# VHH binders against Transcription initiation factor IIB (tfb): the designs that were tried, part 1

Every score and structure here is a prediction.

Target 1, 335 residues: Transcription initiation factor IIB (tfb), of Methanocaldococcus jannaschii (q58192)
Amino acid sequence: SVDYNEPIIIKENGEIKVVKIGELIDKIIENSENIRREGILEIAKCKGIEVIAFNSNYKFKFMPVSEVSRHPVSEMFEIVVEGNKKVRVTRSHSVFTIRDNEVVPIRVDELKVGDILVLAKELPNIEEDIEIDKKFSKILGYIIAEGYYDDKKIVLSYDYNEKEFINETIDYFKSLNSDITIYSKDLNIQIEVKNKKIINLLKKLRVKNKRIPSIIFKSPYEIKKSFIDGIFNGKDAKVFVSKELAEDVIFLLLQIKENATINKKSINDIEVYEVRRITNIYTNRKLEKLINSDFIFLKIKEINKVEPTSGYAYDLTVPNAENFVAGFGGFVLHN
Unless a header shows other numbers, all headers, positions and changes below count from the first letter of the chain; antibody chains are not in Kabat numbers.
F, E and O stand for the ipSAE by ESMFold2-Fast, ESMFold2 and OpenDDE, each averaged over both directions (binder to target, target to binder). V2 = 0.75 x the mean of E and O + 0.25 x the DockQ between their complexes.
[cut] marks letters that were taken out.
The coordinates of atoms that the task and the answers printed are left out; those that the model quotes come from them. Centres of patches stay.

## First folded at step 4 (VHH; from b02 with A34M A35G; framework vhh_gefurulimab)

Design b05
Fold by ESMFold2-Fast, scan of step 4:
Structure b05 (fold): chain B 335 residues (1-335), chain A 119 residues (1-119)
Amino acid sequence: as target 1 above (335 residues)
Amino acid sequence: EVQLVESGGGLVKPGGSLRLSCAASGFTFSEYAMGWFRQAPGKEREFVSAITRGGSTTYADSVKGRFTISRDNAKNSLYLQMNSLRAEDTAVYYCAADEYYWGDEYDYWGQGTLVTVSS
């Protein structure tokens, strides 16, 4: 079982989004008219929700969830692997490791620092015929990472040395007959854009949440890539974002066969996450060659005892797969 | 057995250059991420630079723009070209190998080569 705050990417009613597993399961249980109790478990049927799981050939796909469950817990363990990816799980939960060149489950209480864990290398790249242009996608990424908007304007801030991205942004909004005001101060450029149609689109996409919109997770590869470029300030290697946005970014990168490392930082007493993009990843080429899979193999750096967020631990049942992907960085968890 | 042997260290004046080499044996070099670390007198070991199996590079802020890491898989060798050396670069430099591209910790270490930048 996993902690309340563990991120999971789901498909529901045609939307793809990253949610907290505990929030998802608590809502399902609360809305259920038939909750079963088996020992300490509260179990409810689940319909219309898909999560990512690997099939018999070690490839990831969205698969339907049949049941969700929760149970009281007094302790959790946070497992941190290379790249600082992490997941909080109970002692008895199983993750996946490698033994004799085979992917096998192993209980959390049998793990030690230096052991190898299985994580997602690539996730299903859902590509619907979405009518959104690459330039807007890139600008949307930048707005979500560092910009803001209100009823009158969109505000984007740049360093003076980002001349190409500044000009790209200006040219895009000028092509839409927007009113643009540019302010410069101390090597910083601020662009204010007045365009009611675009502002209404941002409202529709709920951009103020500072999360990746469902439409991006369903977009063609080129749109996803442009969006990521926007998140990373054009072509920067790293960006500082909230934990939830960092989680979103990792799942999106995995859909385009990219990855990132994560570092928790404190800026002016505010917790932020530094996400450093990796476009050319090879973890264990020998293992990856021996096992035809969508997996990467990462070493455990730390195992820490932590307090449960909600007092409950959570699980999903994915029939015929007996696994699912969750956690900050896309861990493969046995069920 | 895995062996990493550094060479190329020595005494150099500020502003000078040195090229360090690391010869690897006992494992399939092309399947490992490689890195350089250093330990200055009285300080902890610190990261200098790393190169992935695919050739992507990472540098510590203190050396970025001055040092260049490279690898030659045909020769099972790792290199560090050090330019514009400063007194602060004085340290024992260690070659390290990690089976996994992505990690902050390395499994195998060389014995080190001393670089002294005269004040």
Scores: ipSAE 0.000, ipTM 0.135, lowest interface PAE 20.3, mean pLDDT 84

